# Designs tried in a protein design chat: VH-VL binders against NAD kinase (nadK). Part 205

Target 1, 268 residues: NAD kinase (nadK), of Syntrophomonas wolfei subsp. wolfei (q0aze0)
Amino acid sequence: MKIILVNNRFKENTEKKAQEIAGQLSALNVEVIIDNGLDEPYAGTVDFIMVLGGDGTMLRAARRYGQRAIPVLGVNMGTVGFLSNIEINELAEYLPLILREEYSLEARMMLEVAVFQQQSLLTRVFCLNELLLRSNSPRMLSFALEISGQKLEPYRGDGLIVSTTTGSTAYSLSAGGPIADPQLDAFIVTPVASHIINKRPLVVSPEREISLHLLEEREAIIGIDGQIKMDFGAENRVLIKRAPHPLLMVNLKAKPFFTSIDRSLQRQ
Below, E stands for the ipSAE of ESMFold2; O stands for the ipSAE of OpenDDE; V2 stands for 0.75 times the mean of E and O plus 0.25 times the DockQ between their complexes.

## First folded at step 14 (VH-VL)

Design EE13 (from EE1 with light chain Y92F; framework fv_oberotatug; at its last look DockQ between E and O 0.50; V2 from the best seeds 0.00; counts 0 for: pae E 2.01 > 2)
Fold by OpenDDE, look of step 14:
Structure EE13 (fold): chain C 268 residues (1-268), chain A 123 residues (1-123), chain B 107 residues (1-107)
Amino acid sequence: as target 1 above (268 residues)
Amino acid sequence: EVQLVESGGGLVKPGGSLRLSCAASGFTFSNAWMSWVRQAPGKGLEWVGRIKSKIDGGTTNYAAPVQGRFTISRDDSKNTLYLQMNSLKTEDTAVYYCTTVPRYGYFLAFDIWGQGTLVTVSS
Amino acid sequence: DVQMTQSPSSLSASVGDRVTITCRASQSISRYLSWYQQRPGKAPNLLIYKASNLESGVPSRFSGSGSGTDFTLTISTLQPEDFATYYCQQSFDRPWTFGQGTKVEIK
């Protein structure tokens, strides 16, 4: 068995823990790769991914490895979030199950985000939470939203979020989006500070495609999962689709999403 | 209501074959890991084997006494679990129970049981 | 294989009694232990999972404790419907194995 440990190099506690776990796994004849974000994603084949840290680390792991159909386990290290399944102090208890593959998987839809310069593809990114389009100035944006070829009325505001159901409890929520069942596949399109006070979030079928572009010469940015940032201008287009593969999240124990959501939200 | 109903038990000669069925209702069968557990007359419980859900690979595992002779399979479209028993032995005589662990439930325990079906292997 | 040994194999008790059943594993199984109740002529029912978690619908008079190799099922106040055979089961390693059972009989 080969396992990737994903941690955050900027958090010393996760580095130390990753080394400790690596040692433990090695003692059990498990091959271990540590990914602390410093280098490019490991290109070799692996059987399991263990994410040590909070939601941010999980999002990075998802972007780096989510398209490879590898089980991904979130191990919380004292942070508040929605993407971890077990706590670090529980790892020892569940490790035998992991090694024996005695776990269930939960498929989480990801976004495929393609950014174009005119007709040329600039970049393609897969992400677990959301795509954000926002103004890079104090001025509002005017932008066009198209869903499956249907042109909606122009949007005017600070920006727009296109989120997965997983991402519904992230930035989309802060922007007034609905909380969605993570077992449901859908897009959530949430306006950010729209000049139209009653501009409502949209719940969109995962079978549809979402397109965004600016209607005026204005500086904007695209944000992905709050971790990737890129400039976005009038000559750019963004196309959002359901990713061809979901993230396979490991479920070692039942987590009551709805009964614990209030507690989790209060801690953020 | 959650329910498991076994069928297919009966009398069979040593060396014979028998196929048991387990009909599931009241829960999402396709998400459940399913197991067979048997109990010889007047004896304790013995795990026979398990099949995972399709999303989890659909893999099977068996106890050593039945390895190579028994096969567990499932038809999610029919909410049915199967136990194909070949090369039956007298020691295979038992009540066979269908059990489940619902997805996102108790992965390591059998929370739902059928009433069992009796298999008698005798000359 | 992990061997599960229950103690006692049988016991006699009266309604209202406190009953304790022990299960010992041949090796550490952490908390991967379940308890089942089987009434005569019926299928087993799950009582406790992960050593100490009470299954939904199970009366609170049932409780489980222990970790590692030694586990205990306790019935605080025995009721008439509790006369049955009880089994422990480990799910730490395959094959999953049961204890030999403890028959609780009426005194």
Scores: ipSAE 0.795, ipTM 0.893, lowest interface PAE 0.7, mean pLDDT 93
Fold by ESMFold2, look of step 14:
Structure EE13 (fold): chain C 268 residues (1-268), chain A 123 residues (1-123), chain B 107 residues (1-107)
Amino acid sequence: as target 1 above (268 residues)
Amino acid sequence: EVQLVESGGGLVKPGGSLRLSCAASGFTFSNAWMSWVRQAPGKGLEWVGRIKSKIDGGTTNYAAPVQGRFTISRDDSKNTLYLQMNSLKTEDTAVYYCTTVPRYGYFLAFDIWGQGTLVTVSS
Amino acid sequence: DVQMTQSPSSLSASVGDRVTITCRASQSISRYLSWYQQRPGKAPNLLIYKASNLESGVPSRFSGSGSGTDFTLTISTLQPEDFATYYCQQSFDRPWTFGQGTKVEIK
């Protein structure tokens, strides 16, 4: 069996713990690849991914590996979040279930984001929480949203969030979007400081395609999961659709979403 | 109320076949992992096999004495678990219990049990 | 296969007694052990999972302990309804196996 351990290189306690866990797994004849974010994603065959850290580390793992249909376990090393399942001090106890594949899976929808310059594809990325379009200057944006070829009235404001249901508790929530059950597949489209009153958040079928472009020359950015930023201008367009594969999250313990919402949102 | 009700037991001759059913209610059957456990008269408990939910792969595992002769299946639209028993032997005589295996939190214990159905294999 | 051995095979006790039943695995099974009660003519029911966790609705006089290879089920104050056969079962490695059972008879 081959496992990727994903940690955050810049948090030294996670690096030391990753090495310790890798040693324990190697003693059980498990091949271990450590992904601390510095190197290219491992391209070979892998059976399982362990994410050591919080929601941010899980977001990176999802972007790197989420399209490969590999089970991913979130292991909490500190404060509670929405994407961890077990605590680090419980890992040894649950290891027999992991190694024998005696666990349940929960599928989480991801976004596929394609950014174009004119007609040419510049980049394609995947994300677990959201795409953000926002101004990179003091001026508001004027931009067009199309949903499966249906042109909505132009938007004017600071920007727009296109979120998964998993991302509904992230930036989308702060911008006034609803909390969504992460077991649903949907887009949540949330305006950021819209000057157009009729622009309420939309919940959209995952089978739709969402297109955004600017209606005037302005400096804007595209943000991905709050971790990747790209310049976006009048010659750019972004196309958003459901990613071909969901993130497969491992459940070893119950973590009731609805009864834990307040605790998970109130973090330090 | 969570309930499991087995049926389909009876008397058969060696080499014969039976299909057992387990009707489930009071929980989301399509998410559940299910198992069969048997008990020969006057003897202990023996695990027969397990089927996972479809979302978790739908895979089956069997104890060696029944491998290749017994088949576990499920019909999620009817909330029903099945055990197809072929090439029955006298040592297959037992009460057959349907049970659930919680997907997490129980370390694969058998938490809910049906009342059992008797299978007798004799001439 | 992991073999589970229970001791004793049977015992007699009076109401109010403390009784203990032991279960030994042929290899380490961590805490992947459960205990079941079966009254005559009835289906088994789960008492203890994860070696020491009490199932919902089970009286607190039942307790489990142990890890690795040696496990104990304790009934602190035996009651008339505790006349039954008790089984341990490992879930560490397939095939999942039961102990041979311990019959508890009330004097």
Scores: ipSAE 0.594, ipTM 0.825, lowest interface PAE 2.0, mean pLDDT 91
ESMFold2 (binder alone), look of step 14: mean pLDDT 93; pTM 0.952

Design EE14 (from BB68 with heavy chain D61N; framework fv_oberotatug; at its last look DockQ between E and O 0.68; V2 from the best seeds 0.00; counts 0 for: pae E 2.3 > 2)
Fold by OpenDDE, look of step 14:
Structure EE14 (fold): chain C 268 residues (1-268), chain A 123 residues (1-123), chain B 107 residues (1-107)
Amino acid sequence: as target 1 above (268 residues)
Amino acid sequence: EVQLVESGGGLVKPGGSLRLSCAASGFTFSNAWMSWVRQAPGKGLEWVGRIKSKIDGGTTNYAAPVQGRFTISRDDSKNTLYLQMNSLKTEDTAVYYCTTLPRYGYFLAFDIWGQGTLVTVSS
Amino acid sequence: DVQMTQSPSSLSASVGDRVTITCRASQSISRYLSWYQQRPGKAPNLLIYKASNLESGVPSRFSGSGSGTDFTLTISTLQPEDFATYYCQQSYDRPWTFGQGTKVEIK
């Protein structure tokens, strides 16, 4: 068995723990690769991914490895979030199950985000939470939203979020979006400080495609999962689709989403 | 109500074959891991094998005494679990129980049992 | 294989008695232990999972404790319907194995 440990090099406790766990796994004849974000994603074949840390680390792991159909386990290390399944102090107890493949999987839809310069593809990214389009100035944006070729009325505001149901409890929630069942596949389209005060969030079928572009010469920014940032201008277009593969999240224990959501949100 | 109902048991000669069925109702069968457990007359319980849900790979594992002779399969469209038993031996004589492991419930504990079906292997 | 040994193999008790059954694993199984009750002529029923978690619908007079190699099932006040055979089962490693059973009989 080969396992990737994903941690954050900027979090000393996760780095230390990753080394410790790596040692433990090696003693069990498990091959271990540590990914602390410094290097490019490991390109070799692996059987399992452990994410040590919080939601941010999980999001990075999802972007780096989510399209490879590898089980991904979130191991919380004292942070508040929605994407971890077990606590670090529980890992020892569940490790036998992991090694014996006695765990269940939960498929989480991801976004495929393609950014274009006119007709040329600039970049394609898969992400677990959301794409954010926002103004890069104190001025509002005017932008066009198209859903499956249907042109909506122009949006005016600070920006727009296109989120997965997983991401519904992230930035989308702060922007007034609905909380969505993570077992549901859908897009959540949430305006950010819309000039139209009653502009409502949209719940959109995962079978549809979402397109965004600016209607004026103004500088904007595309943000992905709050971690990737890129400039976005009038000559750019963004196309959002359901990713062809979901993230396979490991479920070692039942975690009731709705009964714990209030507690989780209160802590944030 | 959650229910498992086994069928297909009976008398068979050594070296013969038999196919057991387990009909599931009252829960999402496709999400459940399923197992067979048997009990020889007047004896204890013995795990036979397990099959995962399709979402989790649908893989099977067997106890050593039945490895290579028994095959567990499932038809999610029919909410049915199967146990194909080949090359039967007298020591395979037992009541065979169908059991379930809920996907988001109790991992590695058999929370639901059928009434069992008796398999007798005798000359 | 992990060997599960129950003690005692049988016991006699009266209604109202406190009954304790132990299960020992040949190696550490953490808390991956379940307890089952089987009445005569019936299928087993899950009582306890993960060493100490009471299954839904099971009376609170049943409790489980232990970790590692030594586990205990306790019936605080034995009821008439509790006369049955009880089994422990480990799910730490395949093959999953059961104890030999403990028969609780009427004194």
Scores: ipSAE 0.778, ipTM 0.888, lowest interface PAE 0.7, mean pLDDT 93
Fold by ESMFold2, look of step 14:
Structure EE14 (fold): chain C 268 residues (1-268), chain A 123 residues (1-123), chain B 107 residues (1-107)
Amino acid sequence: as target 1 above (268 residues)
Amino acid sequence: EVQLVESGGGLVKPGGSLRLSCAASGFTFSNAWMSWVRQAPGKGLEWVGRIKSKIDGGTTNYAAPVQGRFTISRDDSKNTLYLQMNSLKTEDTAVYYCTTLPRYGYFLAFDIWGQGTLVTVSS
Amino acid sequence: DVQMTQSPSSLSASVGDRVTITCRASQSISRYLSWYQQRPGKAPNLLIYKASNLESGVPSRFSGSGSGTDFTLTISTLQPEDFATYYCQQSYDRPWTFGQGTKVEIK
């Protein structure tokens, strides 16, 4: 069995713990590849991904590996977020289930984000939580939103969030969007500081295509999962679709989303 | 009320076949992992095999004595678990129980059991 | 395969007695052990999972303990409905295996 062990190299405790766990797994004849973010994503065949850390580390793992249909387990190392399943001190006891594939899976929708310059594809990325379009100056943006070719009234404001249901508890929530059941597949479209007060958040079928472009020359930024930033100008447009594959999250313990919402939000 | 009711047991000659059914009610069958466990007359319990829910991959595993001869399947639209038993041997004579396994939290214990159905293989 | 050995294979006891049944695994199974009760002519039912957790509806007179290779089921004050055969079962490694059973009979 071959496992990718994802950690955050900027948090010393995760790096040391990753080495410790890799040693334990190696003693059980498990081949371990450590992904601390420095190298290119491992391209070879693997059976399982174990993420040591919080939601941010899981977001990176999802962007790097989420389209490869590999089971991903979130292992919490301190502050429980929305994406971990077990605590680090439980890992040894749960290892038999992991190694013998005696676990359940939960599919989480991802976004496919394609950014164009005029007609040319500039970049394609995948994300688990959200795309943010925002102004990069004190001036408001004027921008167009199209949903499956249907052009909505122009937006004016600081920006727009297009999130998954998983991302509904992240930036979308702070901007006034709803909390969504992460087992639903949907886009959640949330305006940021809208000049137009009747622009409500929208919940949109995952089968739709969402397109954004600026209506005036302005300096803007696209943010991906709060971790990647790209310049965005009047020459650009972005197309957002449901990604071809969901993230396959491993469940070793029941995760009671609704009874834990307040606790989980406070632990961000 | 959670119930599992097995049927289809009976007398069969060595080399023959039988199909057992387990009708489930009182829970969401399509989410459940299901298993067969057997008990020879006057003897102990022996695990036969397990099928996962479709959302978890729908995969099966079998004990060595039945591998290649028995097939576990499920029909979620009918809330029914099946055991197809081929190339039966006298050693397969047993009461066959269908069981559930909680997907997590129980460390693969068998929490709900049916009443069992008797399969007798003799000539 | 992981072999599970129960002791004793049979015992006689009176209502009110403390009954102790042991189960030994041929290798460490951590806490991947469950206990079942089977009354004569009835299907088994789950008593204990994860070595020590009582299943819903099981009376508190039943308790389980142990980890690794040695496990114990205890009935603190035997009741008339407790005369049955008891099985341990490991779920650490496939094939999942049962002990041979312990029959608890009326003295």
Scores: ipSAE 0.564, ipTM 0.823, lowest interface PAE 2.3, mean pLDDT 91
ESMFold2 (binder alone), look of step 14: mean pLDDT 92; pTM 0.944

Design EE15 (from BB68 with heavy chain D61K R103K; framework fv_oberotatug; at its last look DockQ between E and O 0.68; V2 from the best seeds 0.69)
Fold by OpenDDE, look of step 14:
Structure EE15 (fold): chain C 268 residues (1-268), chain A 123 residues (1-123), chain B 107 residues (1-107)
Amino acid sequence: as target 1 above (268 residues)
Amino acid sequence: EVQLVESGGGLVKPGGSLRLSCAASGFTFSNAWMSWVRQAPGKGLEWVGRIKSKIDGGTTKYAAPVQGRFTISRDDSKNTLYLQMNSLKTEDTAVYYCTTLPKYGYFLAFDIWGQGTLVTVSS
Amino acid sequence: DVQMTQSPSSLSASVGDRVTITCRASQSISRYLSWYQQRPGKAPNLLIYKASNLESGVPSRFSGSGSGTDFTLTISTLQPEDFATYYCQQSYDRPWTFGQGTKVEIK
């Protein structure tokens, strides 16, 4: 068995823990790769991914490895979030199940985000939470939203979020988007401070494609999962699709989503 | 009401074959891990094998005494679990129980049991 | 394989008695232990999972404790319907194995 431990190099606590766990796993004849974000994603085949940290670390792991159909376990290290399944102090107890592959999986839809310069692809990213288009100035943006070739009325506002159902409890929620069942596949399209007060969030079929572009020369940015940032201008287009593969999240513990929402949100 | 109902048991000669069925109702069968557990007359319980849900890979594992001879399968469209028993031996004589494991359970306990079906292997 | 040894193999008790059954694993199984009750001619019923968690619908007079290698099932006040055979079972490693059983008989 080969396992990737994903942690955050900027958090010494996670680094130390990753090394400790790596030692324990090695003693059990498990191959371990530590990914603290410093290097490129490990390109070799692996059987399991443990994410040590909070939601941010999980998002990074999802972007780096989510397309590879590898089970991903979120191990919380004292943070508040929605993406961890067990606590770090529980890992020892659940480790036998992991090594013997006695766990359940939850498939979570991811986004495929493609950013273009004219007709040229600048970048393609898979992400678990959301794509954000926002103004990079105090001025509002004017941008076009198209869904499966259907052109909506121009949007005016600070920006727009296209989120997965998993991401519905992230930035989209802060922008007034609905909380979505993570077992549901859908796009959540949430306006950010729209000039039109009654501009409502959209729940869109995962079978559809979403495209965005600016209608005027303005400075804007694209944000992905709150971690990737890139400039976005009038010459750019963004195309959003359902990723071809979901993130396979390991479920060792039954965690009732809806009964825990209030508690989780209150802690954030 | 949650229920498992085994069928297919009977008398068979050594070397023979038999196929057991387990009909599930009252719960989402497709999400459940399933197992077979047997009990020889007057003896204790013995795990035979398990099958995961399809979404969790649908893989099977077997106890050593039945490895290579028994096959567990499932038809989620029919809410039915199967145990194909080949090359039966006298020591395979037992009541065979169909059991389920919670999908998201972390304890791997058999929380639901059928009434069992008797398999007798005798010359 | 992990061997599970129950003690005692049988015991006699009266209604109202406190009954204790022990299960020992040949190696540490953490808390991956379950207790079952089986009445004559019936299928087993889950009582306790993960060493100490009471299964839904099971009377509170049943309790489980232990971790590692030593586990205990306790019936605080034995009732007439509790005369049965009890089994422990480990799910730490495959093959999943059961204890030999403890028969609780009426004195």
Scores: ipSAE 0.683, ipTM 0.861, lowest interface PAE 0.9, mean pLDDT 93
Fold by ESMFold2, look of step 14:
Structure EE15 (fold): chain C 268 residues (1-268), chain A 123 residues (1-123), chain B 107 residues (1-107)
Amino acid sequence: as target 1 above (268 residues)
Amino acid sequence: EVQLVESGGGLVKPGGSLRLSCAASGFTFSNAWMSWVRQAPGKGLEWVGRIKSKIDGGTTKYAAPVQGRFTISRDDSKNTLYLQMNSLKTEDTAVYYCTTLPKYGYFLAFDIWGQGTLVTVSS
Amino acid sequence: DVQMTQSPSSLSASVGDRVTITCRASQSISRYLSWYQQRPGKAPNLLIYKASNLESGVPSRFSGSGSGTDFTLTISTLQPEDFATYYCQQSYDRPWTFGQGTKVEIK
């Protein structure tokens, strides 16, 4: 069995713990690849991904590996978020279930984001939480949203969030979007400081295509999971679809989403 | 009330085939992991195999003596677990129980058991 | 395979007795151990999971302890309905294996 052990190099305790766990797994003849964020994603075949850290580390793992249909386990290192399943002090107890693949899986929808310049594809990226379009200047944006070819009235404001249901508790929530059950597949489209009074958040079928482009020349940014930023201008458009594969999250413990919402949000 | 009811047992000759059924009620069968456990007359318990729920991949695992001869399947629309037994041997003679395996908190204990159905393999 | 050895294979006891059954694994199984009761002609029923957790509806006179390789099931005050065969089972590694059973009989 081969696993990727993902940690955050900027958190020394996660780096030390990753080394300790890698040693324990190696003693059990488990091949371990450590991904601390510095190097390119490991390109080879693996059986399992273990994420040591909080939601941010899980988001990076999802972006790097989520399209590979590999089980991913979130292991909390002290700050409980929405994407961890077990605590680090429980890992030894649950290891037999992990190694024998006696665990449950939960599929989480991801976004496929394609950014174009004119007709040319610039980049394609996958994300677990959201795409943010926002102004990168003191001036607000004027932009167009199309949903499967249906043109909505133009938007004016600071920007727009297109999130998954998993991302409904992230930036989308702060911008006024609803909390959604992460087991649902949907887009949540949330305006950011809209100057158009009737622009409410939309919940959109995952079969739709979402397209965005600017209506005036302005400096804007596309943000991905709050971790990647790309310049976005009048020559660009972005196309957003459901990603071909969901993130496969491992459940070793029941984590009741609805009864834990307040505690999880307080610990963001 | 949670119930598991096995059926399909009987007398077969060595080399024969038999299919057991387990009808489930009183719980959400489609979310459950299921298992077969057998007990030869006058002897102890022996795990046969398990099947995960479809949402968890629907994968099966078997004990070595039955690997390649037995197949566990499920029909969630009928709340029914199956055990297809081929190339039967006299040592397969046993009462066959269907069981549930809780996904969480039990560390793979068998919590709910049916009444069992007897399979006799003899000439 | 992980072998599970129960001791004793059988015992005779009277109502009111304290009964202890042991189960030893051929290798460490952490706390991946469960106990079952089987009355003659009946299906087994779960008593204890995770070595020491009492299943819902099981009387508090039953208790389990141990981790690693050595485990015990204790019946503090034996009742008439407790005359049965008891099995331990490990779930640490496939195939999941049972002990050979301990038959508790009336003296």
Scores: ipSAE 0.706, ipTM 0.885, lowest interface PAE 1.3, mean pLDDT 92
ESMFold2 (binder alone), look of step 14: mean pLDDT 91; pTM 0.926

